# Ledger of designs, part 13: VHH binders against q9p7q7r1507to1629

Target 1, 123 residues: q9p7q7r1507to1629
Amino acid sequence: SVLLAEDNIINIKVISRYLERIGVKFKVTMDGLQCVEEWKREKPNFYSLILMDLQMPVMDGYQACNEIRKYELENDYPKVPIVALSANALPHVVLSCKDSGFDSYLAKPITLQHLSLIISGIL
Key: E = the ipSAE of ESMFold2; O = the ipSAE of OpenDDE; V2 = 0.75 times the mean of E and O plus 0.25 times the DockQ between their complexes.

## First folded at step 6 (VHH; framework vhh_8ghr_2)

Design c4 (at its last look DockQ between E and O 0.04; V2 from the best seeds 0.00; counts 0 for: pae O 11.7 > 2, grease 24.8 > 24.2, placed apart)
Fold by OpenDDE, look of step 6:
Structure c4 (fold): chain B 123 residues (1-123), chain A 124 residues (1-124)
Amino acid sequence: as target 1 above (123 residues)
Amino acid sequence: EVQLVESGGGLVQPGGSLRLSCAASGFTFSSSYAIGWVRRAPGKGEELVARIDPSGGYTSYADSVKGRFTISADISKNTAYLQMNSLRVEDTAVYYCARESIDTYSWEYGMDVWGQGTLVTVSS
């Protein structure tokens, strides 16, 4: 299953459509805090991938990713792949994602092809 | 037949509270759908007021209602709710419940089911 953290309704629709077409089950959360809470609620390895928008209300993607990584370490959980979704592919943003513990990066607009490649490589 | 039916609208004074209900039939709340409250004020366009994923309870709100409105869902009753507190005159509108989904055959997405709406009037 894939966990999608995205607060923009249009993006949710688009990404959800792609995930459906790819044939993967998924859950949508609307901010980083909800994403973390949802991920914690399920058993380890329940989610095989997290798609995390960087800019969200309440808790942004960077914070959410950090929280997940901390929790993984504290509880000896397996590491879940987390892919950052961002409006641009600027080097400093990519590096910030890496430093925050992201495994990969996708620049918006998200395409089916890009998403398929990421999922195929991770799942 | 898939259907949404709103209830709970009415006249209320500024600062008052109202709770809207959206009863769903013909389908069950699941991860495949989101439920939204959309309002249409006189002379204004549609505004998505609140949205919830009933299966997980994850919510979002328009800035105009944050801190005052709460959307929720009772899966056992197949019903969504909108608790509206601290109502303002500008909250006056017809409030619609809508189902948001993706059609896996046509790959179309959006609010595919709408209720008939319930009128909320905030006036002193």
Scores: ipSAE 0.000, ipTM 0.218, lowest interface PAE 11.7, mean pLDDT 90
Fold by ESMFold2, look of step 6:
Structure c4 (fold): chain B 123 residues (1-123), chain A 124 residues (1-124)
Amino acid sequence: as target 1 above (123 residues)
Amino acid sequence: EVQLVESGGGLVQPGGSLRLSCAASGFTFSSSYAIGWVRRAPGKGEELVARIDPSGGYTSYADSVKGRFTISADISKNTAYLQMNSLRVEDTAVYYCARESIDTYSWEYGMDVWGQGTLVTVSS
């Protein structure tokens, strides 16, 4: 299953349609805190991939990724693949994602082709 | 040699229009790459102004530019364009064309090929 953290309803609809066409099961959360809590609620490896928007209310994507990585370290869990959904691919944004523990990124606008390529490389 | 060459910069009055070109050589536009325009005003950081995925035709824009700028690509000419309308003094910057590799992710940087830039000056 894929866990999507995205607060924009239009983006949720678009990405959900892409995930359906790729043939993966997924769940949507609408902020970073909900994403972290939902990931913790399931057993390790239940989610094969987290797609996480960087800008979200309550807890942003950087904070959420950091919390997941901290929890994995504290509990000796395997790392879940986390892909950042980014407004751009400027070097400072990419570096911030790497420093926060993301495994990769997708720059917006997200297309079916880009999402499919990233998923096939991770899943 | 993989290269991006910008052209079309210059001096223009506020409210005017300008079209920038980004000619690619050493690679062909494909689903593996996105093309972006990044600008840098004196004393300012970099701002991604517009981005296009040439294979799908999908585009995105910075809020500062939305409704005024249009990015496009001509695959047959291996060239991307930035149409800049209703120009303002704050649009004054060096505009760089950049390539983002979608097929391979590198933690060094997200954009792997940069042009040398073309200066756009908007002045009364």
Scores: ipSAE 0.012, ipTM 0.366, lowest interface PAE 9.0, mean pLDDT 83
ESMFold2 (binder alone), look of step 6: mean pLDDT 80; pTM 0.807

Design c5 (at its last look DockQ between E and O 0.59; V2 from the best seeds 0.00; counts 0 for: pae E 12.2 > 2, grease 24.7 > 24.2)
Fold by ESMFold2, look of step 6:
Structure c5 (fold): chain B 123 residues (1-123), chain A 124 residues (1-124)
Amino acid sequence: as target 1 above (123 residues)
Amino acid sequence: EVQLVESGGGLVQPGGSLRLSCAASGFTFSSSYAIGWVRRAPGKGEELVARIDPSGGYTRYADSVKGRFTISADISKNTAYLQMNSLRVEDTAVYYCARESIDTYSFEYGFDYWGQGTLVTVSS
């Protein structure tokens, strides 16, 4: 299953529609804390991909990614693919994502073809 | 060899207009690439101003320029444009054209090619 962390209802609707058309199971969370707790709640490998918006309330995507990576290290879990959803791909944003433990990023606006390519490359 | 060459910058008064061009070579516009305009104002950080997927026509703008700037592409000329209307002093910056690969995800496939920039100065 795919875990989506996104706080913007319009983006949730668009991305959810794309995931449905691709044919993958997914769950939506609306902030970084919800994302981390939902991921921890399930067994390792239950989620095969996390799509994580960088800017969210409560806990942003950078913090959430870092928490997941720390938890994986502490529990000897396999590393889940985490893809950042970013407004841009400027060098400082790319470096911040890399330093926080993201595997990749996807620049907005998100299209079906972009999302399909990412899922095909991971799954 | 992939290259992006910006042109069309210059000095303009507030309320004026400029059109920036980004001529691409070494690749052709396709569904695999997006073109962005990024600006850096003197003493300030970088801002993504506008982005276009040339094959689909999908566009995105920074809030600071919505309604004033228009990004477009001419596939036959392999060139992207930024029409800047109602220019303000705060639009003064070096404007860069950049290519983004959209066929794959990876930090290796972000903005992979950048132009040298073209200076836009908005001043009385």
Scores: ipSAE 0.000, ipTM 0.199, lowest interface PAE 11.6, mean pLDDT 82
Fold by OpenDDE, look of step 6:
Structure c5 (fold): chain B 123 residues (1-123), chain A 124 residues (1-124)
Amino acid sequence: as target 1 above (123 residues)
Amino acid sequence: EVQLVESGGGLVQPGGSLRLSCAASGFTFSSSYAIGWVRRAPGKGEELVARIDPSGGYTRYADSVKGRFTISADISKNTAYLQMNSLRVEDTAVYYCARESIDTYSFEYGFDYWGQGTLVTVSS
């Protein structure tokens, strides 16, 4: 299953459509806090991938990623792949994602091809 | 074809200043790339002196040049600059302009294109 953290309704619709076409189950959360809570609520390895927007209300993607990584370490959980979703691809932003514990980065707008590539490499 | 051409190097006394230019062609300054100044001193390895994201203005400097060097970029001219003040003898090196590319999927990055370099000699 894939966990999508995205606050933009249009992006949610687009990405959801892509995930449906790819044939993967998924849940949607609207901010980083909801994403972390949803991920924690399920058993380890329930989610095989997290797609996380960097800019969200309440808790942003960087914070959410850090919380997940911290929780994984504290509880000896397997590491879940987390892919950052962002409107830009500035080099320092990409590197910041790496430093925050993200495994990959997708620049918006998200395409089916890029999403398929990421999912096929992880799942 | 991607090309970087440095200029502005020369001989200067300690405490002096130089301004290097890096004219880029074959690509436009954008969020996809960073520009770096890398220097190679005689008998030493390469050192990243300064780096800039032209589209965002984010800059980073080596500790050895902080407060003395300033990197900048003019997107309209597709040119990057390195203002070097308070030059020291140890700043003597060939200075290269290089384009940095990052793979967003793997987070791997490196310099994929280099200029020919410009010699900066700081000597009394």
Scores: ipSAE 0.347, ipTM 0.706, lowest interface PAE 1.1, mean pLDDT 93
ESMFold2 (binder alone), look of step 6: mean pLDDT 80; pTM 0.810
ESMFold2, look of step 9: ipSAE 0.000; ipTM 0.213
ESMFold2 (binder alone), look of step 9: mean pLDDT 80; pTM 0.812
OpenDDE, look of step 9: ipSAE 0.131; ipTM 0.515

Design c6 (at its last look DockQ between E and O 0.06; V2 from the best seeds 0.00; counts 0 for: pae E 17.6 > 2, grease 29.7 > 24.2, placed apart)
Fold by ESMFold2, look of step 6:
Structure c6 (fold): chain B 123 residues (1-123), chain A 124 residues (1-124)
Amino acid sequence: as target 1 above (123 residues)
Amino acid sequence: EVQLVESGGGLVQPGGSLRLSCAASGFTFSYSYAIGWVRRAPGKGEELVARIDPSEGYTRYADSVKGRFTISADISKNTAYLQMNSLRVEDTAVYYCARESIDVYSFEYGMDVWGQGTLVTVSS
């Protein structure tokens, strides 16, 4: 299953359609806190990939990623692949993603081809 | 080339029904697009009558047609439909099919492709 964290309804529609066309199961959460809580609710390795927008209300993507990595360390869980959804690839944004524990990033606009490659390479 | 072609307009009596079709070419419905029907009547401006997201079937209607008109889409035929029931004289207009795209870096909507229109006349 893939876990999508995205607060923009338009982006949710686009990415959800891509995930359906790729043929993977997924769940949508609309902020970083919901994402962390949903990931914790399931058993380890239930979600094989998290797609996480960097800017979200309540808890942003950097904070959410950090919380997940902290929880994994505390509970001796395997590291889930987390891919940042980024508005740009500026050097300081890329560095912040890597320092927060993200495994990769996708620059918006997200294409079906790039999303397919990420999913194929991780799953 | 991206095109929308409307069909199904004509003359109908009040209380009658008509179905409009909008065939798309040069793009597929499942690629971040919505389809809308816009009408222009004599003495009135343009009115968005109905809108559908063909991939999910999510619909929206103007208050003036709610309960009487139904928008639908057939993804396999790349065609949207507007079923118009209980037609009234005030529904007389040229009906345009239009494509709406969404800028993923900006959350503003815009109509970027228009059909040439089909005339619907409701009169006794």
Scores: ipSAE 0.000, ipTM 0.084, lowest interface PAE 17.6, mean pLDDT 80
Fold by OpenDDE, look of step 6:
Structure c6 (fold): chain B 123 residues (1-123), chain A 124 residues (1-124)
Amino acid sequence: as target 1 above (123 residues)
Amino acid sequence: EVQLVESGGGLVQPGGSLRLSCAASGFTFSYSYAIGWVRRAPGKGEELVARIDPSEGYTRYADSVKGRFTISADISKNTAYLQMNSLRVEDTAVYYCARESIDVYSFEYGMDVWGQGTLVTVSS
C-alpha cells in the first residue's frame, strides 16, 4: 500500500488516478501530521511507500519525514521508502530532502511514467 | 549542446572591480540547476566562490568573498554574473562558471557543466 500526503485536491486527484492505473492500493492524508499518525497506526511494512508533498499545512513534509525516521529508529522499525513531492527540483531543496531522510524526489507535475518508475523500483 | 561561456576577466589593480558573465546555451535556467562560480588560484585547489539558484535567487558565498562579490542571474538572458568589488591580490585566479546538477534518486550532486574559464589577475 502507498500512503499519499498531499493537501492540494487537484494533485490528489491526479496522483490517485495514476496509482489506480498502476494497480496499487493507497490512502490519502492531507498534511504531514496526519501522514505520520496514519503510518504509526498501521503495523510496520503496512505501507510500502510514502509519497509526501513538502509543502503542507499543520506539518510540512520535512518534519513529517523526520518524525517517521525518528520513530523507526526508536521502535526498531524497517525503513519505509519516502519520496518527496515538490514544485521544483532546486538542488538546495533536494539536499534538504536528503537531510530530512527522504529516499527520493519527484518534481511536480507528477507524471504516470515517473511515478511508475518509482513504484516499480520500490515495490 | 550544453555550454557555458565566461567573459569579463582581465587585469585589475587591488581595490578595483570586475564583472564576469556566464552565458548558458543548450539549457535554460530552471528549477533543476544552480549556477556557481568556481575559481582556481595558482597552486591551489578549486574554491566555490558563489552559487545561485536562478529560479528563486537564493545565493551563497564563500567567506573569503562575502561583502565583496555578488552573484546574480538574468533568466531572460540565460546569463549569470559575478560582480567583484574591492578585489585583492589573493583573488587572482581562473574563474569558471559551472552548472550544478543533482540526481533526484541518489541525491548526488556536482558541477556537471563547466565553462572554459576566464582569468582574473589582481596586481599593482
Scores: ipSAE 0.023, ipTM 0.310, lowest interface PAE 4.8, mean pLDDT 90
ESMFold2 (binder alone), look of step 6: mean pLDDT 80; pTM 0.810

## First folded at step 8 (VHH; framework vhh_8ghr_2)

Design b1 (at its last look DockQ between E and O 0.04; V2 from the best seeds 0.00; counts 0 for: pae E 12.8 > 2, placed apart)
Fold by ESMFold2, look of step 8:
Structure b1 (fold): chain B 123 residues (1-123), chain A 124 residues (1-124)
Amino acid sequence: as target 1 above (123 residues)
Amino acid sequence: EVQLVESGGGLVQPGGSLRLSCAASGFTFSSSYYIGWVRRAPGKGEELVARIDPSGGYTSYADSVKGRFTISADISKNTAYLQMNSLRVEDTAVYYCARESLDTYSFEYGMDVWGQGTLVTVSS
């Protein structure tokens, strides 16, 4: 199952349609805090991939990723694949994603083809 | 229109050096783009060996080449370079220059402009 953290309703609709076409189960959360809490609520490995928008209210994607990585280290959990969703790919943004513990990133607008390849490589 | 052209590949002995060039046309280097070097060894997948922010000079390297390769850029010539020192047989590959799009990017599939590649062969 895929966990999507995205606060923009148009992006949620587009990405959800892509995930449906790919044929994977997924759940949507609308901020970083909801994402972290939902991930913690399920057993380890229930979510095989987290798609995490960088800019969200309450808790941004960088903070959410850091919280997940910290929790994994403290509990000796395997690292869940986390892919950043970014409005741009400026060098500082890309490096900040890598330094925060993301495994990769996708710049918006997200294409079905790239999303499909990421998912098939992980799942 | 938008194009990257590599040059500088060739045959070199282990321990030798080469400098690859990547000339850009149809766009100018800016803080909106990273420029990277990706290699494909025979029978192997793609490896991003180095990348640079041409305007700010920030660089990063794959562990396999760290300390041996240096990426640089000259904005006035619209050209990026890869200085490869202490070459090893396992560095043999086709080297591609690529532009990372700031509108769409992933570590594996975020490159939107690719050069034709230049062959580097390291053999004794």
Scores: ipSAE 0.000, ipTM 0.129, lowest interface PAE 12.8, mean pLDDT 81
Fold by OpenDDE, look of step 8:
Structure b1 (fold): chain B 123 residues (1-123), chain A 124 residues (1-124)
Amino acid sequence: as target 1 above (123 residues)
Amino acid sequence: EVQLVESGGGLVQPGGSLRLSCAASGFTFSSSYYIGWVRRAPGKGEELVARIDPSGGYTSYADSVKGRFTISADISKNTAYLQMNSLRVEDTAVYYCARESLDTYSFEYGMDVWGQGTLVTVSS
């Protein structure tokens, strides 16, 4: 299953359509806090991938990723792949993602081809 | 070939310090892996003493070493470290560096690469 953290309704619709076409189950959360809580609610390995927007209300993607990584270490969880959804691919954003513990990033707008490539490499 | 090589072990007095190194080759430190230090004391089982996510630098420690040991990683050197301070006799063990990885297809996870180990002896 894929966990999507995204607050933009249009992006949610687009990404959801892509995930459906790819044939993966997924759940949507609307901010980083909800994403972390949802991920924690399920057992380890329940989610095989997290797609996380960087800019969200309440808790942004960087914070959410940090929380997940900390929790994994503290509870001896396996690492879940986390892919940042970024408005751009500027070097400082890429570095920030790396420092926050992201495994990869996708620049918006998200395309089916790019998403399929990421998912095929992870799932 | 994927391998980990530990160094830095030796004899030290109680209260002393040692710094262990774990050099990785055949793969690069990334967000795909955790790096851990596991020790095996005589007559005891394995104990995971510290873990690090090299990509983000987040760490965790066993209660037995918390506040005394510090795990770190230098991605540019593809090397992890264990700084051991305030060493105790009970810290005597062979210390192994290990890579933790998750198989995203089978969802199996564990230590899939181990170093040869380095002996740490704490004795007066």
Scores: ipSAE 0.006, ipTM 0.226, lowest interface PAE 9.4, mean pLDDT 90
ESMFold2 (binder alone), look of step 8: mean pLDDT 80; pTM 0.802

Design b2 (at its last look DockQ between E and O 0.10; V2 from the best seeds 0.00; counts 0 for: pae E 9.1 > 2, grease 24.4 > 24.2, placed apart)
Fold by ESMFold2, look of step 8:
Structure b2 (fold): chain B 123 residues (1-123), chain A 124 residues (1-124)
Amino acid sequence: as target 1 above (123 residues)
Amino acid sequence: EVQLVESGGGLVQPGGSLRLSCAASGFTFSSSYAIGWVRRAPGKGEELVARIDPSGGYTYYADSVKGRFTISADISKNTAYLQMNSLRVEDTAVYYCARESFDTYSFEYGMDVWGQGTLVTVSS
């Protein structure tokens, strides 16, 4: 199952349609705190992938990713694949994602082609 | 050695046109790579201007250039292009071509190969 964290309704609709077309089960959360809480609520391997927007209200994607990684370390949990949804792929943004514990990234606008490639490589 | 080489920059008047080229060597355009144009104006940070996925033809444009710039790729020539029309003074910048990787578990920078840059000056 895929966990999507995205606060923009238009992006949620687009990405949800892509996930449906790819044929994967998913759940949507609308900020970083909701994402962390939903991930913690389920068993460690329930979500096989998190798609996490970097810019969200309440808790941004960098903070959320860091919280998940800390929780995994503290509880000896397996590392969930977390893919950043980035407004751009400039080197400083990508480096910040790497330092925060993300496994990869997708530049916006998200395409079905790129999303499919990421999912097929993980799932 | 993996390289990107830009060409086509220069001095043009407002309203004019230029076509930038980005020739790749040391790798072949494929579904694993997107190609982008990033510009840096004097005293400003970097702006992703346009991006193309050579395998699928999907394009992205910054709002500042949408409708005026067109990115394209010729896989057979291993070259990407940026057609810049209706140029404005604010388009003055050094334009860099850059490569992005799409591998799922390869965690590299989003732009891992950069060209040397080509200067575009829009002035009367």
Scores: ipSAE 0.011, ipTM 0.306, lowest interface PAE 9.1, mean pLDDT 82
Fold by OpenDDE, look of step 8:
Structure b2 (fold): chain B 123 residues (1-123), chain A 124 residues (1-124)
Amino acid sequence: as target 1 above (123 residues)
Amino acid sequence: EVQLVESGGGLVQPGGSLRLSCAASGFTFSSSYAIGWVRRAPGKGEELVARIDPSGGYTYYADSVKGRFTISADISKNTAYLQMNSLRVEDTAVYYCARESFDTYSFEYGMDVWGQGTLVTVSS
């Protein structure tokens, strides 16, 4: 299953459509806190991938990723792949994602081809 | 052909100023790249002096040059600059302009294009 953290309704619709076409089950959360809570609620390895927007209300993607990584370490969980979703592809953002523990970076607009490649490489 | 060409180096007294330029050709400044100034002083290793994301204007400075050096980029001219003020003897080095490229999937990055360098000598 894929966990999607995204607050933009249009992006949620687009990404959801792509995930459906790819044939993967997924759940949507609207901010980083909801994403972390949902991930913690399920068993380890329940989610095989997290797609996380960087800019969200309540808790942003950087904070959410950090929380997940801390929890993984504290509970000896396997690392879940986390892919950052961002409106830009600036080098400093890429580096910030790396520092926050993201496994990959995907610049918007999200395309089916790019999403398929990421999912195929991770799942 | 992709290349970077530095200019503006020379001899200057301590406390003086210089402005280095880095003209890029064969590619355009974009969000895919950062531009950095790397210096190599005699007998020392390479030091990243400053870095800029041209499309966003975000900058990095080494502690050794903070408050004295300013990196900038003019996308319309495909040129990056390093304004060096309050120069010190220890700033003496060959200054290189370099392009930093990134792989967003693997997070691999590095300086993949280098200029020939320009010598900056700070001496009384």
Scores: ipSAE 0.024, ipTM 0.400, lowest interface PAE 4.0, mean pLDDT 91
ESMFold2 (binder alone), look of step 8: mean pLDDT 80; pTM 0.806

Design b3 (at its last look DockQ between E and O 0.11; V2 from the best seeds 0.00; counts 0 for: pae E 10.7 > 2, grease 25.1 > 24.2, placed apart)
Fold by ESMFold2, look of step 8:
Structure b3 (fold): chain B 123 residues (1-123), chain A 124 residues (1-124)
Amino acid sequence: as target 1 above (123 residues)
Amino acid sequence: EVQLVESGGGLVQPGGSLRLSCAASGFTFSSSYAIGWVRRAPGKGEELVARIDPSGGYTSYADSVKGRFTISADISKNTAYLQMNSLRVEDTAVYYCARESYDVYSFEYGMDVWGQGTLVTVSS
């Protein structure tokens, strides 16, 4: 199952329709804190992929990713794949995502082709 | 042979304008590639100033150039453009056109084809 963290309703609609067309189960959360809490609520391998927007209210994507990685280390959990959703592919943004513990990124606007590729490579 | 060829650089006064062109050959603009303009100033590091995706519907800009620079693409001519208005001395740099690969599996995403660069000098 895929966990989507995104606060923009238009982006949620677009990404959700892509996930439906790909045929994967998913859950939507609207900020980083909700994302971390939802991931913790389920057993460790329930979510096979997290799609995490970098800019969100309450807790941003960098903070949320770091919190998940800390929790995994503290509890000896397997590392869940976390893919950043980035507004741009600037080199410093890519490096910040890597340093925060993300496994990969998708630059917006996200296409069905690119989303399908990352899901097929992980799932 | 995959190439990007820039043109349009030169000397301009502060407040002036230039239009850079980036002609692509050996590949076509597609959903697998985006085009960016990167500049390197003598006293500064590399900066991605503008980026356009293949559809032309999503653009992004560095804060330093927002409102002054506009990136566009003509898919039929396989050419990207950077319109630079209200130029400042700080915009002096070598400007490179670069192709971004959309390798969505890893942080190997980056610019894999670079032009030779075109010098833009903004001076009184």
Scores: ipSAE 0.000, ipTM 0.216, lowest interface PAE 10.7, mean pLDDT 81
Fold by OpenDDE, look of step 8:
Structure b3 (fold): chain B 123 residues (1-123), chain A 124 residues (1-124)
Amino acid sequence: as target 1 above (123 residues)
Amino acid sequence: EVQLVESGGGLVQPGGSLRLSCAASGFTFSSSYAIGWVRRAPGKGEELVARIDPSGGYTSYADSVKGRFTISADISKNTAYLQMNSLRVEDTAVYYCARESYDVYSFEYGMDVWGQGTLVTVSS
């Protein structure tokens, strides 16, 4: 299953459509806090991938990623792949994502091809 | 020809300071690249010490040097720097400057250009 954290309704619709076409189950959360709580609620390895927007209300993607990584360490959980979703592909943003514990980065607009490539490499 | 050239290495006492320079040619810091300092101590593997996006100013550091080292870049001179303060014996290593690039299709990141390295020896 894939966990999507995204606050933009249009992006949610687009990414959801892609995930459906790929044939993977997924759940949507609308901020970083919801994402973390949903991930914690399920068993380890329940989610095989988290797609996380960087800019969200309540809790941003960077904070959410850090929280997940801390929880994994504290509970000896396997590391879940987390892919950052961002409006740009600037080097400093990519570097910030890596430093925050993200495994990969996708620049918006998200394409089916890129998403398929990420998922096929992880699932 | 794309290349990086380090300078500024040398012998320094513990607690001392040293400033390394990395001059880039064949490409500009306004390009979509990051610059990193990687060190290799005798008998040890490579360690990424510091990284900077010259165009954006974003910096990151290894925990081992955080608070002591500062990476910076001068776009007008196409040169990156590593200010090393409060040096320790364990900081002894060959320090390399490297250009980091990434591919949005392969999702791979890596250092694709390396300098020749400059030796930093911290000893009393």
Scores: ipSAE 0.030, ipTM 0.449, lowest interface PAE 3.4, mean pLDDT 91
ESMFold2 (binder alone), look of step 8: mean pLDDT 80; pTM 0.797

